# Designs tried in a protein design chat: VH-VL binders against RING finger and SPRY domain-containing protein 1 (RSPRY1). Part 33

Target 1, 184 residues: RING finger and SPRY domain-containing protein 1 (RSPRY1), of Homo sapiens (Human) (q96dx4r300to483)
Amino acid sequence: LFLKEGRQLTYEKVNLSSIRAMLNSNDVSEYLKISPHGLEARCDASSFESVRCTFCVDAGVWYYEVTVVTSGVMQIGWATRDSKFLNHEGYGIGDDEYSCAYDGCRQLIWYNARSKPHIHPCWKEGDTVGFLLDLNEKQMIFFLNGNQLPPEKQVFSSTVSGFFAAASFMSYQQCEFNFGAKPF
Short names: E, the ipSAE of ESMFold2; O, the ipSAE of OpenDDE; V2, 0.75 times the mean of E and O plus 0.25 times the DockQ between their complexes.

## First folded at step 22 (VH-VL; framework fv_gevokizumab)

Design Y6 (from X4 with heavy chain H102Y W106H, light chain S28N S91T; at its last look DockQ between E and O 0.75; V2 from the best seeds 0.00; counts 0 for: pae E 2.9 > 2)
Fold by ESMFold2, look of step 22:
Structure Y6 (fold): chain C 184 residues (1-184), chain A 120 residues (1-120), chain B 107 residues (1-107)
Amino acid sequence: as target 1 above (184 residues)
Amino acid sequence: QVQLQESGPGLVKPSQTLSLTCSFSGFSLSTEGVYVGWIRQPSGKGLEWLAHIDWDDYTYYNPSLKSRLTISKDTSKNQVSLKITSVTAADTAVYFCARSPYWGYHFDSWGQGTLVTVSS
Amino acid sequence: DIQMTQSTSSLSASVGDRVTITCRASQNIYSYLNWYQQKPGKAVKLLIYWASTLQSGVPSRFSGSGSGTDYTLTISSLQQEDFATYFCQQTYDDPYTFGQGTKLEIK
């Protein structure tokens, strides 16, 4: 979803019919289950499983949300194509220099396998988590139920564009993505 | 107990490079989440954040001063250094170093400060 | 840059008074707000972080409150040792700016 600059955070829905914004079943680690509609993912394995969505963001300001279905460990955010899933080594989104992720279970922000705490409470089932990517200001902003965190900027030292929405899931974790088909 | 102490020149000429050293004890800058930073205070004025460096050698700079600042650390000597290039009278201040135990979100231990005057 | 404004540069008060010091941010800083105390010849002391969390070893007469853009430091029953300059600081976005200070003086 493409946001119009110069106003309080607002958006204009971009028609994605020709792109089909969804989780990419061809860009997913080995054991992650993806729903038939491509908007829900669940890990049923003991490994840390990852996925990218089907659209690549190269310019502008973009926003998506997830609904927390299970309140365990997930790392959800943004990754470029250069971010590699190292599932057998326990690495996921936020564990390299090409990705940055929000973890609402452990209350951490992840970049390059480094974590830092954030002030949001632990996420709960039904919570809405927001993910803003601003390629003009070179920042990422994470939201829990509309409550935003400080901008994250470190990933832009390694890359400046070509981001996908992305997520990693510990065993038995599940969430549902909204790339704009439902109102925010 | 945590202690920090600043050292530097008392006087620096305009256009030169100001070099400051923070020597500390009672903690390790190798501990995850620990930052050491520099804050300055011109006489009779407020505090200005300059830079900090974290346990993993990442550096963070005040954007308005970034082109003039270099922060570095020597973990074996328990020291953090700051260089400010091309100084002017506006750089005259008391310089503090301080520790954050928590990812730079607050600074719980400060040095006493060292006065640096840019003159002549 | 986020500007931090302490509307009062100086306050006069007596021992035993309840004192409030205010701090306003130029935008929402989501409670990423610290309070510091500075006395001549002493190290700067952290009092409050995350708007309302009391730093270890700080007397309970100090408290912080507020949200959004408006934040307050309160000292209940002022003591002789509390006469100092008080600064707020935001750590929401760089540069991590301070207010200009509020000097609390003996009346």
Scores: ipSAE 0.452, ipTM 0.792, lowest interface PAE 2.9, mean pLDDT 86
Fold by OpenDDE, look of step 22:
Order: structure tokens, then sequence, then C-alpha cells
Structure Y6 (fold): chain C 184 residues (1-184), chain A 120 residues (1-120), chain B 107 residues (1-107)
């Protein structure tokens, strides 16, 4: 259940002690809505809205999951601080050399404004998308319901550390994030 | 009809640089999703992928040979070139160029190959 | 690197036979598997990609199957022109490695 903004009592009741990371309300496009728990995002605007999480990955292997709430256009993956989000220009994750994104709606992988097709079927509501970042091997791996794609490695030609989980949303799209609060 | 043709020196001395050229027709390396790659085959051995280049000038190399390989393209001439530095006898092989129409996932058209022998 | 193993280096068969060639990957390659045919003096020919998709122009007697680590190329009724060497290739991860080949010879 998506928790609406403006519910002060709800915000105060949220237990964040078990959450490793959350969507960063201070590193988000203007019109993206983030739940009080910081684990859900919804775009109510006509612009392409983006957000990064609060945790920066500088080493090791990291994994998070996203539950698809709506099956429209979203670009979800990893981005560094150098990645720019220009919501009014449709500029999101995967549109520069400092980010890479999975798009389950259009069945594409995005990097440096280039798209390539992947073999996963279009994501559906309720699907789980997995995101693995391996800085040791310099690769990203995307999963749909446990089925993995070939590793993405191109982003590491531009940057090798400082990655955040990140997502860009088209209008009326929504996802739930799991950064370890629940077992994978 | 898609056609590819390899050209090379035939004979190269050890420590020298091997230069290969792939000339192709029937397609353009400006088309999105198109790759051209090099694969080699030592006599009586299996195939080894070396490198490929895509329509947008992104290059991909076999990690074990990356330091010695340089792949490039001239779209206007419908050519792809491969350079291999510091060659040894282990680089003796038939070298093939091949086209991938779909993001390098498969090669649907191959040249006949050109034999390169590394010898003193 | 992902190792591709074709356990059978050579196979003898007769025209009309059903022939199966196997290929095993050292890890799951999720159907990123291609089959090629090589004949002396001829260009290598793509037969199957994505493990089971028949390349355009390839006779329907060729088929590919498998998943995970194990894949097979099947020729339902061998023709004279099918005697050749067959290679599998994975394109899941670089380097995009090939099997060592299976030479199909006339019995």
Amino acid sequence: as target 1 above (184 residues)
Amino acid sequence: QVQLQESGPGLVKPSQTLSLTCSFSGFSLSTEGVYVGWIRQPSGKGLEWLAHIDWDDYTYYNPSLKSRLTISKDTSKNQVSLKITSVTAADTAVYFCARSPYWGYHFDSWGQGTLVTVSS
Amino acid sequence: DIQMTQSTSSLSASVGDRVTITCRASQNIYSYLNWYQQKPGKAVKLLIYWASTLQSGVPSRFSGSGSGTDYTLTISSLQQEDFATYFCQQTYDDPYTFGQGTKLEIK
C-alpha cells in the first residue's frame, strides 16, 4: 500500500531501523512522490521523474529488488552522482554514461542514451525486478522474476564506483523498492 | 545479399603488428543494432572470438587479448579493421569477419576467412 | 570464462538418419546459444540462434533445443549436404566462447 504524503502521524510511526537504504527525498525530481517509508515512488506528473537512494555503493556486491506496481515506462537501475536527471526533458537513468537502467515496458536496456533490446517479456504488475551491482567484476545484472540477463559492463568505462540505486518514472507509474527490508 | 571479405598480409613476423581489413556489402554499419566482429581459428582448432564493433562505434574485446587488439570502422567505405600487436606463433590462424544484425547476439553472415601465419 | 563443451568431436551417420549434437556450458547461459555449420572452403553458416530459433533460409530439418547449461542441435533427416562441422557458441558473457566442434561424417 502506497502511503500518501502529508500524513504526519504515519511518518512518525514508520520504523526505519531495519531498512538499509531508502529513496532519497533530498535527491529526487520535483514531482516524484515518495512514500513515508521511503520504499515506494509514484509519478503523478507528466514529466519523467527520477530518484536515487540514500546509500552509495563504493565497493563489493549489492542487490535490490523492485516490485512493479504499474507496468508502464520506467527506467530502473544504477546511477552515480554524476548522472543528471532532467525531468522536463525526459532525461533519466540510463540516458548518460554514468547510469544504466532496465526498462521492462519497452524491453530495453538503457546506457548513455542508447537502448538495446533484452529478451525478457514485458513486465507485469506484481513482477519482481532484481538489480545486481558487482563492483569487483565491474558488471550489472538485471533480473525479471529470477531470470537474469547478460551482464552489462559498459557503464564501468566511465565510472567504477559511487553507484546508487535509481529509477525514472513516466507519468502515473509506481514501484515498490526492497533494499533488504524484506528477504529477497 | 550480405557479403564479407577479409584481407590480410598472409605472413607476419613475430613481435610485429598484424593488420586485417574486412570489406563488406549488402548492409551498413550505420544501421542500429548492427555489429561486425572478428573470429579466428587456428588449424585444427576451435573458433575464438576476438572483438566486434557496433554501428555507434562502441568496441568490444576478448578480455584475454584486449591489450593487443584494436578494432575500428570506416562506415563510408564499409570496412572494419583489426590490429593485433606483438604477434607470436600462437596468433597463426584463419581470421574471419562476421556480421551480427542484432546487437552481437549472433553472427548471421561470415567471410571466407584469411590465413595469417606468424613466422620468422 | 564460460566453457563450451561438445563431448562428441566426431560422429558418423548415414543419409536419412536422425542426428543429435550436444553442447554443454560451464554455467547457465539462459538460451544465449547459437549453432553454426562449417564446411571446408565455405563461409560459416548460422543455423540456430537463441537456442531454438531457426535462421532464415535454413532447412526445417534443423532444430535447436535446450536450456540452462545443456543444448542440442537436431537434424531430423540427414542430407548429403549436412556432412560438416558444427559449433555451438554462447553470447551470454564475454568472451563469447565456442565449443570445439563436432564433425559429422558419412558412415
Scores: ipSAE 0.896, ipTM 0.935, lowest interface PAE 0.5, mean pLDDT 94
ESMFold2 (binder alone), look of step 22: mean pLDDT 91; pTM 0.925

## First folded at step 23 (VH-VL; framework fv_gevokizumab)

Design Z1 (from Y5 with heavy chain Y106W; at its last look DockQ between E and O 0.63; V2 from the best seeds 0.00; counts 0 for: pae E 2.3 > 2)
Fold by OpenDDE, look of step 23:
Structure Z1 (fold): chain C 184 residues (1-184), chain A 120 residues (1-120), chain B 107 residues (1-107)
Amino acid sequence: as target 1 above (184 residues)
Amino acid sequence: QVQLQESGPGLVKPSQTLSLTCSFSGFSLSTEGVYVGWIRQPSGKGLEWLAHIDWDDYTYYNPSLKSRLTISKDTSKNQVSLKITSVTAADTAVYFCARSPYWGYWFDSWGQGTLVTVSS
Amino acid sequence: DIQMTQSTSSLSASVGDRVTITCRASQSIYSYLNWYQQKPGKAVKLLIYWASTRESGVPSRFSGSGSGTDYTLTISSLQQEDFATYFCQQSYDDPYTFGQGTKLEIK
């Protein structure tokens, strides 16, 4: 994860060298495959598989990006440790009150098992999705190729800290994560 | 045809609670994505969004007025109610109820509005 | 809160004129902008949503454009029934806020 302030509004670069996050192989659904470098996830199972990253955000403004490798159903965003990812039940990020997810395939935002549409077109292979978490303002902002959506605030009625970058994947879906290893 | 109609007391004394009712037809507040909201307009001034409620009973409030506002719905009666506590002269306005068919992003149908005057 | 400014409170025009009404947000609202028409004694009417999408039933002479902080409502050829007050509204962030309105009057 990368500490980021004012993306799309003001570009302030923060030193990326201090914090290295990766997908957590110890906090992942049974059938989700994580690359050796911990930055790519692929679901080869028929279940809805989920993963959280290794870095917990308790304060500040944080940002990461995902490159869409496959354009199927994925729910990507932020989840706390209280979020339950039950793959056999199709329970993933955004399906409880402790997580919120962007779905570029179905063009939805997910929170507490509720979905609402967003105006972004369906994501395509090669697209970049941005995820901003602002704990100061208590908002999440999603981006598609730099295009910003309205802030999501509902999750903060349930929790205000302890967020992880997280993602849930349908079958044969794959994404690459950038937590600051590459310039945004 | 979608129709909304506001009803209120017309006159309210300061510090009292203002109760408003929006009766609507032509749509259901059980339909996913549907919101009903309240907007007010003081005389000669612009519009101010107050609150809205969605089909799943989620409520949304203007933060500046949240402590004084309560919005609720009765789906079976096709009604949405708004209560404003501790009213002052600043709450004198025409109050509109409006429907948002698409997750509150816009209001496509409005009532005619009801005037509420706060006066001693 | 996001402030919506319609710098022109009133505008005089004639039937047949091309009219442009402007709306500025205090910050970028990324096209989450709606336009409404208000006439005395009538229900407020939605004209444009998401900056440029015309509501069903709205005449083609109405169009919306803009991005970032600056948006415009254009009436290509003003008709008699178009004399009214026009409001912009942002739906990017709560509280949803409206411009102060632009009253379009007959010259």
Scores: ipSAE 0.893, ipTM 0.938, lowest interface PAE 0.5, mean pLDDT 94
Fold by ESMFold2, look of step 23:
Structure Z1 (fold): chain C 184 residues (1-184), chain A 120 residues (1-120), chain B 107 residues (1-107)
Amino acid sequence: as target 1 above (184 residues)
Amino acid sequence: QVQLQESGPGLVKPSQTLSLTCSFSGFSLSTEGVYVGWIRQPSGKGLEWLAHIDWDDYTYYNPSLKSRLTISKDTSKNQVSLKITSVTAADTAVYFCARSPYWGYWFDSWGQGTLVTVSS
Amino acid sequence: DIQMTQSTSSLSASVGDRVTITCRASQSIYSYLNWYQQKPGKAVKLLIYWASTRESGVPSRFSGSGSGTDYTLTISSLQQEDFATYFCQQSYDDPYTFGQGTKLEIK
């Protein structure tokens, strides 16, 4: 149950059992460090570094979580293959029409390099951020410690499927992904 | 200081297109986060959100009415317009325009409204 | 669509009374709720946004509270100028629906 009143939402409806989901070392900007387990990323460069996960979502309802390790600027959400990393220009996930991202440091939602504020407080170390993609209703929902934001729908005007979990990191920023191996 | 004023035809025949104009002063539609929208109220009834347009020309429509609605803006004239096609008696209402200073999350300034009656 | 229900359509009170107006959403809206005041012949006025934040220029006797599905507008000491119809509105998901209104009549 993902805090949506009157409706149970479960990770098991998304068919995750086939391929181990992790950050894709072959789909990452030049300077991002990825942990040996593939679930943690850290930027040590001055540029805005990005990554996509290994699993493409084409149908159904998906959910993953991120644990905030550092509380600085990260843009975490969903992106298609058409989303391009422009790390030296400061462009990452949420900065084109093929991606949408949550930023818990600056309290913004990013789409197509446009931002809008959200009601959540700034994230802090240890916080759990949730990322729901509903391809049936064509919406994305972001959560901070179970607290839900309004659904985001604008990215679906450009793309209707083929999404990956994705993130971009400012210098010294780090988080840990949970694609379902650990219970939510 | 912020002022909005609706103008419209007053009386429209069924099946025609209703055109409304919101003229405003005291703010700019080019300011990031500023939206202007349309809300209507049938006589003695509640309010219904119709549409809004943001500073960057993105449009947002009530899904149940989207096929009949077109919102547009003219930043140089400080105007926002709404068209409603194929009107019926159900479209009889007072029409308000309103400004949101903050990404459409609330409307802090409203016009006084203009009555539009659809009758034959 | 998220239904916004104001269970009381009309309410009578005297100057000086504490008045509460209730609004219920058909699902959780996470404090994305606004309160508006409407008087005949006047522009609609924003009172409260994000459930509890008072708009600039709104008297301190107006306050908002609530969470989840249940929200309340309170007028702590009713004034003669407060007779009006009060609407709640959710800004959580489109269409951004309003309650049907509560008309406050001063006895």
Scores: ipSAE 0.542, ipTM 0.810, lowest interface PAE 2.3, mean pLDDT 87
ESMFold2 (binder alone), look of step 23: mean pLDDT 91; pTM 0.921

Design Z2 (from Y5 with heavy chain S100N; at its last look DockQ between E and O 0.53; V2 from the best seeds 0.00; counts 0 for: pae E 3.5 > 2)
Fold by OpenDDE, look of step 23:
Structure Z2 (fold): chain C 184 residues (1-184), chain A 120 residues (1-120), chain B 107 residues (1-107)
Amino acid sequence: as target 1 above (184 residues)
Amino acid sequence: QVQLQESGPGLVKPSQTLSLTCSFSGFSLSTEGVYVGWIRQPSGKGLEWLAHIDWDDYTYYNPSLKSRLTISKDTSKNQVSLKITSVTAADTAVYFCARNPYWGYYFDSWGQGTLVTVSS
Amino acid sequence: DIQMTQSTSSLSASVGDRVTITCRASQSIYSYLNWYQQKPGKAVKLLIYWASTRESGVPSRFSGSGSGTDYTLTISSLQQEDFATYFCQQSYDDPYTFGQGTKLEIK
């Protein structure tokens, strides 16, 4: 039914490595910078910038990780193509009913512009955040350094497929994505 | 001081709708992060979570009973209501309302409970 | 659903005893475990939440521990007022589920 262990078992799930997912330079906010290899994003603007990856998840169980480069405000998780990332309005992942995000800076989970606190400590530089999407069970699970939170299920009341790994960044924030290029 | 008090019909006939009301004081269901929920306990059995509602009118139901449950709130009256349709003898229990002050993680305040018997 | 099991339905002890009540989840609940005390004619009382955090106003003789699937409530020195039924409850996933309870009786 549910994950029995944290990140240690997540590598057994389907990951994005076989598909070589990367951040989508064609599906990114205007001022978000993506690295040439497509695995790192940095916001140099004062706006809340967002990006989705290149791979759409329509079925199964998927997992990816993010390494926190800077420990400021970021909202990272899953979003569908119906999610609207309006950077000038501060609208990012987790601010609509088609996305859900983990915020390790403010220790919040975001969905439909609602936030709730999670029990993880604030993320630090070098921390690893895990993102599991289980479309079979209709749940998202977030991890910090292998420690998992309760599953998030609310987003599935609005959509059940078509999810992308996605992230929104406050000013001068940066993170690195691992879609399977490195072992989890 | 936080207080919750359940009220119900005491006796309900099979197939009818059971209506319960939780009146509370000492807190507001307009406060962010606050939930009020219903838990029942059949005689000699364990506790069963039924549903809860949060400050923003989001409702959460036990999947096994979702089709029969409706939870609602009246913030101005400090009341939470629960309706259970098509009741059977299996719904005979003491019904508790309880507050969850922190995003559903734990119930820190409970009512005394009200007994509801389903009988012909 | 996550099943919560309190294998000991009843336990006899004396005032002053160290008492341990166990609770097991059918799967890991990652410390999302609460302990409650129930007495006849009284409101259920929260004792411990998040496996080991003692609720405000709860005596220090109550403590919670555990991880994964196995959790324990410990009363270091049992007092007369502690004879009651104790329930564990997981809040890791919905539906929230409770153990069947452990009735602590006077020996």
Scores: ipSAE 0.863, ipTM 0.917, lowest interface PAE 0.6, mean pLDDT 94
Fold by ESMFold2, look of step 23:
Structure Z2 (fold): chain C 184 residues (1-184), chain A 120 residues (1-120), chain B 107 residues (1-107)
Amino acid sequence: as target 1 above (184 residues)
Amino acid sequence: QVQLQESGPGLVKPSQTLSLTCSFSGFSLSTEGVYVGWIRQPSGKGLEWLAHIDWDDYTYYNPSLKSRLTISKDTSKNQVSLKITSVTAADTAVYFCARNPYWGYYFDSWGQGTLVTVSS
Amino acid sequence: DIQMTQSTSSLSASVGDRVTITCRASQSIYSYLNWYQQKPGKAVKLLIYWASTRESGVPSRFSGSGSGTDYTLTISSLQQEDFATYFCQQSYDDPYTFGQGTKLEIK
């Protein structure tokens, strides 16, 4: 997922194990539980809990996947450091102008606390959700089990780089991230 | 009954600004998910999407024309306006306004169109 | 830009015929495809959205199908009032492009 300039989608997968792409236990809201290997998160609190990953994307085209462990409300996508998660007020990723998120439970795309419906069915346990960030074409694309949605572009009116993979979780929700260590 | 009606100058000279108004009734542009947009059709040619504006004042423009287009709304008057600067003969077309009731995915109600001719 | 191609510009049929009109996109558009009817002197009408969902008030003789890049509009039993030009339109990515139209002429 390193370099795409034009033409058609062309990418090279990067193994990020040596640079430790994982959920950032130091960039997480107060009550979110993160697994020891840093790739799985679970909320057991009543508040809307958020996390960013350790890797900042500044250029090129990047892709990661999430496996749905529980099928409830989660907002998963991309956020910059300027995104401020307010867990006690119910604000997560997609709820400000610096983040954009996919919600597979309610079938919504979130940006700047505005939502729009998407045509994917509700996600189920075991589903694979894909997240593409194209900094060349200034677009984000979301996938459910390989089926892609229209490009999302509005977040780029406020920011053009510095994105992290990010997620927000309702109570009892859980998912597992794959930043490239496992084949897509 | 959703109704949209375009109003325009009929004739405009090259290099001037073309101003169009869409007046509508039977719906509110303050309703979440609702957009109003402009589509044009040159004589004997296909349809071209120009712009739309949503309920929350976000604007969306055809990239090939973006530098010349301005869309705006007046929710209290149930009106949406389109301006096209620096017009040429290539801007001669029938101009339609249309409602999109569902987050930009389709245009369910269209006006009758108004012809605008760009000529000296 | 996504190119939308209606390979047939004009099509003749008789009242009662089954008619199909085709539309092809230059890339996959994931069923973000609409069909419109245009008659001279009348407002453009939405027939089908999301490839296969019939708009309220549209007669059941109209149906849409397709996926990926290839989509069709079918009129199962052509009526006199169906003389019109039919356009497909993708709503997947801006600019939201239209096919050039298929003019349906009733014999």
Scores: ipSAE 0.381, ipTM 0.760, lowest interface PAE 3.5, mean pLDDT 86
ESMFold2 (binder alone), look of step 23: mean pLDDT 92; pTM 0.936

Design Z3 (from Y5 with heavy chain Y35W; at its last look DockQ between E and O 0.65; V2 from the best seeds 0.00; counts 0 for: pae E 4.2 > 2)
Fold by OpenDDE, look of step 23:
Structure Z3 (fold): chain C 184 residues (1-184), chain A 120 residues (1-120), chain B 107 residues (1-107)
Amino acid sequence: as target 1 above (184 residues)
Amino acid sequence: QVQLQESGPGLVKPSQTLSLTCSFSGFSLSTEGVWVGWIRQPSGKGLEWLAHIDWDDYTYYNPSLKSRLTISKDTSKNQVSLKITSVTAADTAVYFCARSPYWGYYFDSWGQGTLVTVSS
Amino acid sequence: DIQMTQSTSSLSASVGDRVTITCRASQSIYSYLNWYQQKPGKAVKLLIYWASTRESGVPSRFSGSGSGTDYTLTISSLQQEDFATYFCQQSYDDPYTFGQGTKLEIK
């Protein structure tokens, strides 16, 4: 995860060298495959598989990006430790009150098992999805190739800290995560 | 055809509670993604969003008025109600109810509005 | 709060004219901008949503454009029934806010 103040409008880049996050192999669904470097996930199972990253955000403004490798159903965003990812039941990020997810395939935002549409076109292979968590303003902002959506605020009625970058994957879906290893 | 109709008291005294009702047809507030909201317009002024309620009973309020607003729905009656407490002359306006099919992104159907005057 | 500004409060035009109404947001609203038409004694009508999508049933002479903070509603050839007040509204962030309106009057 990368500590960042704002995006798209006026923002300053923060030093990326201080904090490194990766996908947590110890906090992952059974059938989700994580790359050795911990920055790529792929689902080879028929179940809805999920993973959280290693870094917990308790304060400040944080940002990470995902490169869409496959353009199928994925729910990517933020989840707390209280979020339950039950892969056999199709329960993933955004399906409880402690997580919120962007779905570029179905063009939806997910929170507490509720979905609402967004105006972004369907994501394509090679697209970059951005995820901003602002705990100061209590909002999440999603980006597709730099174009941002309205802030999501509902999750903060249930929790205000302890967020992890997280993602859920349908079958044969794959994403690459950038938590600051590459410039945004 | 989607239709909305506002009803209110017409006249309210200062410090009292203003109660408004929106009756609608042509759609159901049990439909996923549907919102019904209230917008008001003081004479000669612009529109002001007050609040809306969605199909799953989530409520959203204008922060500047949140403490005085209560929005609720009766799905079985196809009605949405708004209460505004401690009204003043500043609350004199035409009050509209409107529907949004896409989570408040836009209001595609509006009522004719009902005038509410706050006066002693 | 995001402030919506329609700098032109009143505009005079003739039937057949090309008319452009502008709306500016105090910050970028990333195309979450809607246009409404208001006539006395009639329900407010949605014309354009998400900056450029025309609502079903709205004549093709109405179009919306813009990005960031600046948006425009264009009527390619003004008709008699188009004389009304037009409002922009942002739905990027709550509270949802409206412009002050532009009254389109017959010249």
Scores: ipSAE 0.670, ipTM 0.868, lowest interface PAE 0.9, mean pLDDT 93
Fold by ESMFold2, look of step 23:
Structure Z3 (fold): chain C 184 residues (1-184), chain A 120 residues (1-120), chain B 107 residues (1-107)
Amino acid sequence: as target 1 above (184 residues)
Amino acid sequence: QVQLQESGPGLVKPSQTLSLTCSFSGFSLSTEGVWVGWIRQPSGKGLEWLAHIDWDDYTYYNPSLKSRLTISKDTSKNQVSLKITSVTAADTAVYFCARSPYWGYYFDSWGQGTLVTVSS
Amino acid sequence: DIQMTQSTSSLSASVGDRVTITCRASQSIYSYLNWYQQKPGKAVKLLIYWASTRESGVPSRFSGSGSGTDYTLTISSLQQEDFATYFCQQSYDDPYTFGQGTKLEIK
């Protein structure tokens, strides 16, 4: 997990190389497969499967990336602990007031089960998707191959801190997370 | 055909609350993605966005003015209202309402504006 | 706040001229830039959105271009009806700010 260098503060600097920033196998819906190194997830079920990562952020500016392995429907973004996974009802990240997600297949941004279109093209295998959380300005910014969208702010009306990187996967969808171990 | 029309008091005394109404036709504020908002133009000055409200009752305010602004809608009457508290001469302007058909990314239909003068 | 600057406040031109109006943002706005036309006693009219997409019913002589911080509205062959004030507006981040306007006057 990497602090955006334009927002890095000396007293708030965090060295994530010494902690295991990965997908949390104890904070995951029932049928999601997580790789042994904790950085790749795949759904092979017919339900909408979700996960949060192992670290909670409550201050500063944070950034992570995802590599698209399959180009189907995934909802990837940020969620607090209060966000609920209802995999048999199709509820995932972005489907409640405690989470916000980017969907590069359907070209949507999700918040509180509301969607809005974004101008990015549909993502494709090998694309890099970026996820910025700015807790100072209370905004989330999504990137596709370095091209950023307008900031998303609505989730901050219900919560102001305690966010995790999070994702939801339709059947046969897969992606790989980079929390800072690889250069951005 | 999409039409919007502003109505307001014309003259308001300082420290009072300014109430504006936007009446519209040819679209519904219940349609997903639709916003209606308010922009003002003081005499001889540029345009300033004030607030808008969306189809799902979310409100958005200019941060510098937020403490004085209240936007609301009445979908059964096809109306959006704006209140501005504690007005001063600086609030003298032409007030426009406008529609975005697409999540606020642009405003494709505007009213002709209504002049409000704050005079002591 | 993202400041939008139109460095030319007034521009004189003749019917048939090619006219260029510029707009600069104080930070990158990623083509979230609109152009509007304002005439006295008339409703404000959207011309261009997302920097380069022409609104329905807008004549093809109007075009928009630019990226990053620098954006341009071009009128390829000016008509009598085009004498008006033109505003740019960013829709990237609230408050959704406007340029000061460029008044296009008959020469």
Scores: ipSAE 0.314, ipTM 0.729, lowest interface PAE 4.2, mean pLDDT 85
ESMFold2 (binder alone), look of step 23: mean pLDDT 91; pTM 0.926

